# VHH binders against p49116, part 5

Target 1, 238 residues: p49116
Amino acid sequence: EGPLLSDTHVTFKLTMPSPMPEYLNVHYICESASRLLFLSMHWARSIPAFQALGQDCNTSLVRACWNELFTLGLAQCAQVMSLSTILAAIVNHLQNSIQEDKLSGDRIKQVMEHIWKLQEFCNSMAKLDIDGYEYAYLKAIVLFSPDHPGLTSTSQIEKFQEKAQMELQDYVQKTYSEDTYRLARILVRLPALRLMSSNITEELFFTGLIGNVSIDSIIPYILKMETAEYNGQITGAS
Key: E = the ipSAE of ESMFold2; O = the ipSAE of OpenDDE; V2 = 0.75 times the mean of E and O plus 0.25 times the DockQ between their complexes.

## First folded at step 10 (VHH)

Design d4 (framework vhh_brivekimig_d4; at its last look DockQ between E and O 0.49; V2 from the best seeds 0.00; counts 0 for: pae E 10.3 > 2)
Fold by OpenDDE, look of step 10:
Formats: structure tokens, sequence, C-alpha cells
Structure d4 (fold): chain B 238 residues (1-238), chain A 122 residues (1-122)
């Protein structure tokens, strides 16, 4: 069997909405986040191993890990997205009027802590200077996580995850031979992803969704999009 | 050039039914999901329903779930919306749109369609 990932899976280029508004509004944030989500899903779909699992299993996997995958995407695309600015805008909007319901003090704290964790995670990844290959493998490891409840084909998922891990190991050993502990430093970042609430992420980045549609509910539809539609969503082309 | 032309609107009594159609041209119809959106008088646009390119997957707003059915005929480049058990609050201009973009807060005005008027009144 060939490798889990190829060089084609390393490319992860996010195209931001244009033009950028003077003040980041909810629409811009939502659109940016949506494009990243689409890109992430498209990336997953491009992996032969992912395709081999079947549509139902794929949907279940993505539902389970979309937040982690999205967060890795945020980290990877942080500069292109001006993530710090986006997060600041989100905080500002939260303070002013995005939430239809009055948030309790505890909820506000939770949301702010989430934003902090998100920023810290992205900063930590930047400090590690994670490259495109490493991100690809990390995303694969996150995607092919067998430990989510309700998954089918867990044996195959586990095999794919192991393969991703092995390939990452080989890559790091080859590319960063002088840094003996780089692999470990990279992998120990993954637990932070599991501490982040998908609900809060959704509220922060996707509150502008029309029709009160959840990310969970739209995932199967995104995964079933035709290639042309995917490309249109990623590039912003109608 | 992408063209979408809606038809089938009219005046119906509460509890009545209508079937809307959207004729699409200017793009590979089957390659794209399609959506219905509506705009009631004095209100902003509201997403109604979407269907995948193949027609294998459908999604509905909670407000219309169980009452409306979206479908498509790719051989005819036509999108449909069967509306049953219509309510006064369903009164709106109905538009068809290409893609899922409206689910993610894109402007519903990125199309030139005139829409079709549905009026539910006793």
Amino acid sequence: as target 1 above (238 residues)
Amino acid sequence: EVQLVESGGGVVQPGGSLRLSCAASGFTFSSYAMSWVRQAPGKGPEWVSSISGSGGSTLYADSVKGRFTISRDNSKNTLYLQMNSLRPEDTALYYCAKGYSYLFGRSPYDYSSQGTLVTVSS
C-alpha cells in the first residue's frame, strides 16, 4: 500500500474573502470560517483512505473531529486570516450584540477562556514553526481518531491513524534530524484540541449561519458537495 | 451567464399547496447544490431549503420542515419546491439560488432573479 498522504495533501491554501472590510463584521468572520471549514472538508475528501471508509463513516468522523480539524486549520492559516484581528473582532461583537440571549457571567467566562485557549494553541503552533507536512499529518491523525463514540470501522480508522503517525515520524526524522524531540513536542499539542468546545467554536465563528443550522447538521451535505461546488466555496466564486 | 428563473407562485388559502419551479441555465446544473430562499415583506431573507447536486441529500429550515419538499430534475435543469400546508407566515418572494452559500451567511442578492411571489391569505 502507498502512503496515507501525498504531496498534494500538503497544500492547504485558504483564500480570504475580498474585499476586507474596514471593520470586521460577523459576515466576514463567518465567511472566512466557512471557507476554512470547506477547505478542511475538501482536504479530508482528497485522502484516498478517507474515501475508502465510506460516506457514513466519513460523516461520523468529521462530525466527531471537525472542531479539532478546524482549529488546526486556524493555526495553520493564522497569518493569512489575521486570526488575532478576527478574534479581537469576535470579542468586540460578543460584547456588543451578537448574542441574542443574555449570557451569564459564567458563560462569558467560558467563551473568553475558549478564545484564550484558541489563541494560545495557535501561538504555540507558531512557536514550534510547524510546517505544511507536519500540519497535514497532524490533521490526518486528528481525522482518523478511532476513540470517538459510535464510530464504525474503528480498526481501519486506527490503522490509518497509525500510518499517519508513522509517516509523520519518518518525515520529522528525515527533515529535522538534529531535533530529536521534535515529534514529541508536536504530538503533545494535540490534547489541547480535545479541551476545546465545538459548541463554543461554532458560536464564535458561525453565529451568522442562516436558518439556525448547525455545523453538525451540514457536514454530510458539505461532504457530498460536488467538486465544482467545493471549489466555488473555497475561492468565493459563485 | 448564470440564469435562474422562478415560477409557480400565486395566491392560496391557508392549508393550501403550491409547487415552485426554478429553471437554471448558464452552468452545469448537476454539479451544484441548489437552494430556496425567501423574503417576506419587511423582513430579511430567509433560507428555506437546499438540495445536493445529485439530489441525494436535502436540508430544510425548521420553519418549513415536514411541509416543504425540495427536489430537482437534472435532466431538465430544474429545481422544485413542493409547499404543502401553507401558512400566512409563508408569504414571501421565493428565490432559487446556486449552492449552499446562503447557509453560511452569503448575500442572497448575489443573483439577479426576480423571484416568485407566494401569498397565503384567507
Scores: ipSAE 0.039, ipTM 0.501, lowest interface PAE 4.1, mean pLDDT 87
Fold by ESMFold2, look of step 10:
Structure d4 (fold): chain B 238 residues (1-238), chain A 122 residues (1-122)
Amino acid sequence: as target 1 above (238 residues)
Amino acid sequence: EVQLVESGGGVVQPGGSLRLSCAASGFTFSSYAMSWVRQAPGKGPEWVSSISGSGGSTLYADSVKGRFTISRDNSKNTLYLQMNSLRPEDTALYYCAKGYSYLFGRSPYDYSSQGTLVTVSS
């Protein structure tokens, strides 16, 4: 019993590497994205309901939804990150890769379509002026998705998702009491998250990772990291 | 200014052991996680192992788990990698790095370290 999220789960402050370079580079983009990923994982593992599911379920759940959480984080932090500038730099890099014959035409089409979908999603969230409480509940709805294959405890996960949906409904009704359709407008944006490819997200934002290490393979490590080390990764403290 | 100096590499036969050291300066060593990374000839860098600032948490790549042991001595500002049951595929230039950031795309070359060469061959 009790609320799924507390006010501590609403705070979501991304700190960017400083200073911002005049011309964006792979290291700046990867560092910025890594900070957002760690912030998102720190957020998820701090939730008592998530902790209650157990380590194996936690790992499986985050592996299934990390890209959706990351994408919500991109939308929430788009201004702080200067995301439109980052995406423009990536598009310019892709154009140079065509000139150097580094990518196939089919891959470039896939990546460009993904960039357009991501931009459209972030713009739609900005148009709705989604607040921090709403983002926190949307992330919880995405995190506690019972439909992913291979999950254990799916009945309990579904109950947590329903609780997140109810808490979002209560919040929207209290805070936006004169806007009857706000909840529906918010919820219809969620299916777009399932269209985002984790493979392409890795290519766009995590190209500086060593070798072919995928985010999926490091999830168990991230979830077990000590809080002090987490904070160093989130803030870039040295 | 952060400085990391690796040592302890050499030539060893398969099945042998080596102990690598990394002397750290220019930062509060005990406050930061440390990592080992290796780069085999003609290949990109590969993360090997990480240890928390306190030393209470360790993590290993699957390829070295059970054979390598990461440790640190915070009183000496020194990171270690004990490598046992060495195989030819462990042949690489080994670097230490401050933090966990190597998992997420920071290059060890940002710290101007030279690394220490480990060669496993008959």
Scores: ipSAE 0.000, ipTM 0.282, lowest interface PAE 10.3, mean pLDDT 81
ESMFold2 (binder alone), look of step 10: mean pLDDT 80; pTM 0.812

## First folded at step 12 (VHH; framework vhh_brivekimig_d4)

Design d21 (at its last look DockQ between E and O 0.66; V2 from the best seeds 0.00; counts 0 for: pae E 8.7 > 2)
Fold by ESMFold2, look of step 12:
Structure d21 (fold): chain B 238 residues (1-238), chain A 122 residues (1-122)
Amino acid sequence: as target 1 above (238 residues)
Amino acid sequence: EVQLVESGGGVVQPGGSLRLSCAASGFTFSSYAMSWVRQAPGKGPEWVSSIRGSGGDTLYADSVKGRFTISRDNSKNTLYLQMNSLRPEDTALYYCAKGYSYFFGRSPYDYSSQGTLVTVSS
């Protein structure tokens, strides 16, 4: 009962490390990506429906969908992050690695294909001019996906997903009343998220993590973060 | 300003134990997670362990699970690392770090600290 999301769930402000280095490096990229990951996880745990599912279910859901949430965050924050510049720097590095190293040629091809898919996804979202409300509902739809293996409470998760879909529909019809096909255009972008490899996302954005920690292993700790710690990590604090 | 001072390192035989300490100042210690990071000679930094501000939840790198224990005393603004069953590959300069920012790719060198050297050899 009640709306799934409120105005507080539409706010999604990414702050970048400052100042931007003269040359992009793995530490700047990883810190920027980590801030987006923290922001995405805090967003998810702030949703009353998510809170109601319980800690074990919360962890399972986020482990299953973190890459989709992160990719939506990349698309939403692409301009603030200078994502095109980051991806171009990564591509140049990979091309130099082929010339000098010639290792993992098949892996480099996989990574390049992933970069192309990511860029096309972000471009398609920008072309549709997806607004903050629409992003919030899209993130809720991918968060409350009942079809991931190993989930409990799948009927309740499905009900929450249907609620998110209904609220997106109502919002689009009210706000974009002359664009009959806008909802359909938006929803058909979602399957592309399932094509994004979490393994490659880690390689692109999180290779600078100290300790070679996988995102799956740290999700329980991110979800339990205290408010002061969380705020200090996403603001770029001084 | 944030200051972190590591101590307790030394030379120890394989199988031995050491307890590292990190004295913290310049911030509200109990409000932040803390981490241990190490750097072996000629290698890049390696995350070792983290602990929540309240002291409850801990996380360990696979290479140290079961051998190392992170803890904190918020009344003394001090972070600890109990290292047991030490191996030669644990030889490194050990640093403490404020928050999960070092856990998620913030360089330990952003805070000017000396670290504490642990050497495990026969």
Scores: ipSAE 0.012, ipTM 0.357, lowest interface PAE 8.7, mean pLDDT 81
Fold by OpenDDE, look of step 12:
Structure d21 (fold): chain B 238 residues (1-238), chain A 122 residues (1-122)
Amino acid sequence: as target 1 above (238 residues)
Amino acid sequence: EVQLVESGGGVVQPGGSLRLSCAASGFTFSSYAMSWVRQAPGKGPEWVSSIRGSGGDTLYADSVKGRFTISRDNSKNTLYLQMNSLRPEDTALYYCAKGYSYFFGRSPYDYSSQGTLVTVSS
């Protein structure tokens, strides 16, 4: 069979809301995050192997790994997003809640640690100077994880993950032949994604969702969205 | 300019039904998803439902799932919300919104400022 990913899957361009406000408000953060989420989901959708799993299975995969995909997306788009600034803004907004004594000490600790973990992860990825191909394959490996509970077609999912891993290996060997241990250095970053709470990520980036809609609940709908519909909203085109 | 005008609101008893309409203009209606949002007195806005441009795929908030049906007629540039088995907690000002912008946040450019009032009371 053909490769799991093609060059078309390497492109991952996030368009930020414009104009950027002087003060990053919750709306801007949420919109930015939403765009990244949509981009990540549609990226997954663009993979033939993903479609081959069927709607129920691929939806379940995304539900299981959206936080990891999102986090990889944050890392990949950190510069374009000015992620440090966004995270600082999130902290500032949280400070208001802290000052108002709306959060327990334990919760504050959890949230702050999560933000720290996000920042550290993204920094670590930047230090590794991960390229677009590597990100694409890492996202694929994360996407096609067979070890999530409740998944169907786990054998097929595992095959796709192995294929992603092999293609990544081949790419790294070819592109970075002088760096014998680059693949290992890249892959050892993935466990950090599993330590991050999807609930806290959702709270930090998606608090602005109307009616407290969960990411889990909208994933099936996002996956069915026409790209043109989404792009139309981004550009404001009639 | 995007224009959205809601209608069909009113007073109904619990268990009753209403059908809301939203007349859209100023954009290619069929190219955009549409959404309903509501705001109850003293509460923040709540997303209710969305439908794709083609009219095929729909999504509902858990609170209205099984009771409400979103639909659209692209030939008439009209969005609908059939509300059945209405409950007092459904009492709210209902807004029509272009796309998913209101779904993920409030965009002052993509939703109606007026809304239509639905009151469910015995």
Scores: ipSAE 0.029, ipTM 0.434, lowest interface PAE 3.6, mean pLDDT 87
ESMFold2 (binder alone), look of step 12: mean pLDDT 80; pTM 0.811

Design d22 (at its last look DockQ between E and O 0.03; V2 from the best seeds 0.00; counts 0 for: pae O 5.3 > 2, placed apart)
Fold by ESMFold2, look of step 12:
Structure d22 (fold): chain B 238 residues (1-238), chain A 122 residues (1-122)
Amino acid sequence: as target 1 above (238 residues)
Amino acid sequence: EVQLVESGGGVVQPGGSLRLSCAASGFTFSSYAMSWVRQAPGKGPEWVSSIRGSGGSTLYADSVKGRFTISRDNSKNTLYLQMNSLRPEDTALYYCAKGYSYLWGRSPYDYSSQGTLVTVSS
């Protein structure tokens, strides 16, 4: 019964690979993105409500929403990741590929549109100055989405989402009492997450990861990782 | 050793349909995204469609959206492209590729294959 999230779920510290290379490359980008993905999956796994749904439901739920959680993580960690620098490196690579005739026009257009949508989303979150508590509740709202196809326990998932919405409302009202419309401005940003393509996210951030293995194929293994190995991957507090 | 073998091409009239197949071996097929790429006479290669390892998420080039459907059968290690409402502009050599990332030097051409020829003419 208690609150859906506690203070331990608010902490979300991403540690970047060191040192940052003089010339950004696919290995640095993939390691950085992998750390964020592992941090996001550990965050989800640590929630008692998530644990209560059972392993099969957990795997299905995360497979359905990992891209949205990852995108929220990118927005939250954009400064520490130097996300603008990473995206600029990707854009520069795309320009070179055009000159060398390696990409189709439709592909380039789709990838560039996705980059612009991602930057727009991150900028809008930065303008709202979303704090760590707000990010944690937004991630919970996204995680406990009952409308994904193939889910079981959708009634319980919906109840957890409603609880996340209620706790966000309570937090915003108490913490930002002078800003009457803050909750509405925050919630209006969520639909943009469903428009982000998981295929393109894989191409932007996970190129070269184990021969381009799809993220949804490794989610069961990430969720089952032993705590010690998991902590080593995210380099968080121990 | 990765092997990809395309089939199902042929000659059809405009408005016709074809179903292409790609038999895959030498890797765990269900773990990888797969793509279709085509090369028309006198033009460079053009990405057509991609599908995630689980089969749940697809992407299409704007030129084929609504007419082509990518699918996969992971139990048979086979990738498919259903092509409907074919146009002369779809005439090309079609081949499949493991993965879909062009961004960092991983090209669909990293794996040799013959492809399957689709000719739409009248």
Scores: ipSAE 0.327, ipTM 0.703, lowest interface PAE 3.9, mean pLDDT 84
Fold by OpenDDE, look of step 12:
Structure d22 (fold): chain B 238 residues (1-238), chain A 122 residues (1-122)
Amino acid sequence: as target 1 above (238 residues)
Amino acid sequence: EVQLVESGGGVVQPGGSLRLSCAASGFTFSSYAMSWVRQAPGKGPEWVSSIRGSGGSTLYADSVKGRFTISRDNSKNTLYLQMNSLRPEDTALYYCAKGYSYLWGRSPYDYSSQGTLVTVSS
């Protein structure tokens, strides 16, 4: 059997909305986040092993790990997204909302801590200088996590995860042979993803979703969208 | 310039049917997916349905599955929404949008301006 990932799965190019507004508003943030989400989901969909699990299992996996995938995507695309600027805009927006809605101090703390966690994670990944292959494999490891509740075909999922881990190990050994502990340094970042609240991430980046639709609810639809149609839309062709 | 004009709204009794239309211009219609969204009085917008550019694939919100049918005629640059078994909770202003519309508020990139009102009442 062939490798889990190919070179085609290494490419992860996010196209930002254009033009950038003078002030980053909720729409721009949500659009940017949505594009990243779509890219992440379609990346997952492009993996043969993912397809082999079937639609129900696929959907369940993505529902379970979308926040982690999204966060890895944020880290990977941080430069293109100007993530620091987006986060600053989110904070500013939240501050205004907090003042108006009289949110509890505890909630404010939770949200702000989440933002800081996101930023720290992304910064940590940048410091490690994670390359495209490593990101691809990390995303695969996260995607094919068998430990989420309610999953079917857990044995197969585990096999795919192991394969991802092995391929990552091989890649790192080959590419970074001088750095004996690079693999370990990379993998120890993954637990941070599990500590991040999907609900808060959704609130921060996807507040502008129509009808308060949850990411969980739209994931099946995203997975059914055609990549070509989506790409056509984001290119701004008219 | 992208233009989207909805029509077909009206007042119907529960269990009734309506067919909405959206006339599109200013872009290659067949190259883009299209969506319906709605906003009920006092509520936020809600995604309703989407259809691929080719018309071969459709998506529906759970709230309308089995009752609503989205379709398109690319030769006429027109999007449709057949609404059957209408319920009072379907009362809303209905909008069409270019692409998979899932963003709150009017997308700065792809959204209609007017909408058509659907009222379901006994």
Scores: ipSAE 0.020, ipTM 0.408, lowest interface PAE 5.3, mean pLDDT 87
ESMFold2 (binder alone), look of step 12: mean pLDDT 81; pTM 0.824

## First folded at step 13 (VHH; framework vhh_brivekimig_d4)

Design d23 (at its last look DockQ between E and O 0.62; V2 from the best seeds 0.00; counts 0 for: pae E 9.4 > 2)
Fold by OpenDDE, look of step 13:
Structure d23 (fold): chain B 238 residues (1-238), chain A 122 residues (1-122)
Amino acid sequence: as target 1 above (238 residues)
Amino acid sequence: EVQLVESGGGVVQPGGSLRLSCAASGFTFSSYAMSWVRQAPGKGPEWVSSIRGSGGDTLYADSVKGRFTISRDNSKNTLYLQMNSLRPEDTALYYCAKGYPYFFGRSPYDYSSQGTLVTVSS
């Protein structure tokens, strides 16, 4: 079999809503996040191995790892997104909720810690200067994780994950031959993704969803969407 | 210019049925997904349902699942919402929207839509 990923899977270009408002409201944040989420899911869908798993398995995988994929996407697109500004805005919006006594002290702590973890993770990835190939492989490794409960075709998933890992190893060895421990430094960041709550991520970035729709509930629908539909949505084309 | 005109609203008793329509113009209707959104008095907008351009895939809010049916006639550029087993909590102004406003955080009011009022009351 051929490689898991091709050069086409390295491209990960996020288009932000334009223009950026002076005040980042909940809708802007939600739209930005939604675009990233959509891009991430459709990226996954573009992988032949992912397609080979079937629709049900694909949906289950994405449901299990969307937060990790999203977080990797945030890290990768941090500059384009002005992530620091977005996070600051999120914090400001949270302050309003805090003032209204909508959150318990424990919940506030959890949310703030989550924001810290997210920021720290993205900063750490920036420090490592992770390139597009490495991000692609890391996303693949996260996507094809067999250790989520309720998954079918776990043997195939594991095989694909191993393939992603091997390809990453080969790439790093080839591209960064003088840095013997780069692979280890990169992979050791993945556990941080598992410490992040999907529920909190959803609350922070996706509160602008109309009707309190859960990410979990729309994932199957997103995965069925055509690229043309997506493009039409983001451009607002008539 | 994108235009969406809703109709079919009215007053109905609990357990009753209504069928909403949305006439679309100003864009290639069949190329875009369409959605229904509603807003109850004193509440924020709530996503109700979406349907793909081809009409093959549908999605529903949990609150309406099993009771509402979204459909479309691309030849007529019309979106439909069949509402059965209506409840008082379904009382709202119903809007037709282009695309997936529930996902991208777009306002259902981005397009000139007046909405159609559905009142469920004894």
Scores: ipSAE 0.256, ipTM 0.654, lowest interface PAE 2.2, mean pLDDT 89
Fold by ESMFold2, look of step 13:
Structure d23 (fold): chain B 238 residues (1-238), chain A 122 residues (1-122)
Amino acid sequence: as target 1 above (238 residues)
Amino acid sequence: EVQLVESGGGVVQPGGSLRLSCAASGFTFSSYAMSWVRQAPGKGPEWVSSIRGSGGDTLYADSVKGRFTISRDNSKNTLYLQMNSLRPEDTALYYCAKGYPYFFGRSPYDYSSQGTLVTVSS
């Protein structure tokens, strides 16, 4: 048996598309979001405990939690991505879509609430100055969530989640020994992730450029993707 | 230099069939997923289908599922699209692409070849 995560799982380096356009457009936003999504899923794939669950369980687990992992990634990379600028551009696009009668009033409310929840979550994480080790353990806690419907092997998933929680506790106590309530403050932020809608995340960040194929349906292909294929997709170098 | 050359397009009646080919060179073909993308006149590009480098896993847009079949021959560096039960809405310029171009939200300039025109009309 051993630790759930190693130091290689702490590294989470997002590279933005180059060059950055003068005005943000849907293609730049979608490319940036796609890079984060692939980075997040390949991060999960690299964990030995995740590999041990078997390929069908892996696919089901990532389908259940990809939006939560993505949202944690947005918070972790918010400054590198200039997320506040991206969200402002998305809001401006939504206002144009309203003028063209593309959205219903109920949909507008849902989307704006989602944007405000996302902004609040990212601001709260920035206020705590969550470090890279803490993000890695939080992502592991989210990944190994036994509560999602339709999962098999939930007892093993729960065991891995408890291990992630233990390792986070040990890290925080060792590294922030004078901050008695840091662990509690970090953990109480996680329930907000359950309020994030995967369908709205797709609309905000992926703009339907995946065609009529949802992220749920391409997850098996992302998880099976060869290293050369993955690097070609996220670098885009010619 | 990556080079992709499409062929096999033409004019066909509704309900007909066509087989498109894409000859690839300038990269290790078997190491990369390949995709078909189409662009109808006056519209933006639309992803159609993808296949992994190994040829074992395929993915289709809902609009073509059950009618189109993507395949590849890694020994000939060639990608194929078998199109059956063609409809007028399938009329478009068809391109092949290296990788999964729409998943990454790439610029329309990611398509550098001329493509092959498919026209479905009576």
Scores: ipSAE 0.010, ipTM 0.346, lowest interface PAE 9.4, mean pLDDT 81
ESMFold2 (binder alone), look of step 13: mean pLDDT 81; pTM 0.828

Design d24 (at its last look DockQ between E and O 0.18; V2 from the best seeds 0.00; counts 0 for: pae E 4.7 > 2, grease 29.1 > 24.2, SAP .762 > .668, placed apart)
Fold by ESMFold2, look of step 13:
Structure d24 (fold): chain B 238 residues (1-238), chain A 122 residues (1-122)
Amino acid sequence: as target 1 above (238 residues)
Amino acid sequence: EVQLVESGGGVVQPGGSLRLSCAASGFTFSSYAMSWVRQAPGKGPEWVSSIRGSYGDTLYADSVKGRFTISRDNSKNTLYLQMNSLRPEDTALYYCAKGYSYFFGRYPYDYSSQGTLVTVSS
């Protein structure tokens, strides 16, 4: 009972490693991406409805949607992150990998198509001037998706998603009353998120990692972290 | 503001042991993966070992597996490297490095710490 999200769930402030280097490097990109990932996981875990689903369901949901949440976070924080500059640096890294014969031509095509899709998504969200409330509800709609294979408690997840949809509708109608079709314009952007590849996101933003670091494989550990540890990951002790 | 101070280096015979320490400050130590990196004279930096924060998951370069043990004491903000069965090729300046966050860094870090010199004489 009560609203799905409160004002505390609207705040989504990404702090970049400081100072920004003169030339972006893999360390800065990976630390920035790590902060966004942990900010997104902290946000999801703080929602009472998410907490109510239980640990196994939480893990399954986040494994299914972490890339979509991360991509929404990229769009929301694109200006703060200087995302266009980061993507340019990633393209330069790809060119170095080609010279050393580390990537196939098919892989390069896949990665470049993903970068284009990401740019188009972020541009479309910026053109709509999506605000913090709208982003919070969109993230909730993505998080509480009952259609992913292997989920339990799908009826409860569906109820939470419907509640997120209703709260977004009410917010948009009140706040943007003269823009009759704003809700429809916002919602039609979401299907593109399912087309984003988690393995390519890992290559784009987490390529500087060592070991068996699939984001999917470490989600159970991230969700078990203490709140103080989350805060350390999000801010980098700045 | 991040500070890493290495210690414990010295001269040792082949087959001997040393224990390196790294005192960390200026960040939430337990939140970060930590690494040891070494640089032999006339060579580029070489990643040696890494350890994750709260769960202590470890990873080692093939050249040191079974001989070196990385550990950390989060209550003392200190990273350790136990080096056993030392060989002349282990001679290098050893320094510690802060990871990106929870994750191990793949590439040598660009922080200027002094490091601690290990010399293995034949």
Scores: ipSAE 0.178, ipTM 0.579, lowest interface PAE 4.7, mean pLDDT 84
Fold by OpenDDE, look of step 13:
Structure d24 (fold): chain B 238 residues (1-238), chain A 122 residues (1-122)
Amino acid sequence: as target 1 above (238 residues)
Amino acid sequence: EVQLVESGGGVVQPGGSLRLSCAASGFTFSSYAMSWVRQAPGKGPEWVSSIRGSYGDTLYADSVKGRFTISRDNSKNTLYLQMNSLRPEDTALYYCAKGYSYFFGRYPYDYSSQGTLVTVSS
């Protein structure tokens, strides 16, 4: 069958919107996040094993894990995105909402905690100095998670996840042979992704979506985008 | 240069119908999804519908499902929006957009600058 991932799946280059505004506004943040989301979903789509699951299963799978994939993407692209600046801007925008009494105290706390979790996760990944291969395999492990409710072909999904794990293990052993516990250190970060609310992520990053369309609703559509459409959407090419 | 020109707007009574058209040029039309977005007075932009380039898969906002139909003719580089059972809340300036137009403030040529006005009033 061959490996689950190839070198082509290691490449994960996010192109930020240009020009950057003087002050990061909701639209810039949303556009940046959307590009990352599209990149993440189309990355998943580029995996033959993912394609083999079929459209319905693929859609369900992405719906279940898009937040985790997105978060891994944030971590991976943190420097390119200037994530700290984006998060600061988000907080500032949130403060405006707070002042307008649009959010309950409990919701404010939840949102702030979520931002903290995001920052901490990304920082932790940076400290681990996760490379492109490791990110790719971690994404695959997250993507091919069989424990989400409502999934079909769970046995096959599990097999793919195992394959991703094995390949990651092999890679780490080969590349970081002197660090015996690196694999464990990397994998132990994955539970943090499950602590993060997809709803809050959506609220923070995707408030600028036209018509307040949900990520869940557009996922199947994004997955059906043509390559040219994707490239045009991401890079702005005509 | 990407050009998008909308037409077909007008004034209609509630329950009436209109068909919007968008003439596209400056890019390979068939290779890209196309979208309709609208903006009502005093409101922000709202996504209405999108259609895939090759297979013609369609997606609609909940507010227009069952009433609006998006279609395209790739041979004519034209996008359409059939609007039936129109309601006062459908009153808006309707824009044609290249790609999946879920984001506000995209590149300048992704959206039409003019739009076509649809007014639904008794």
Scores: ipSAE 0.026, ipTM 0.428, lowest interface PAE 4.0, mean pLDDT 87
ESMFold2 (binder alone), look of step 13: mean pLDDT 79; pTM 0.807

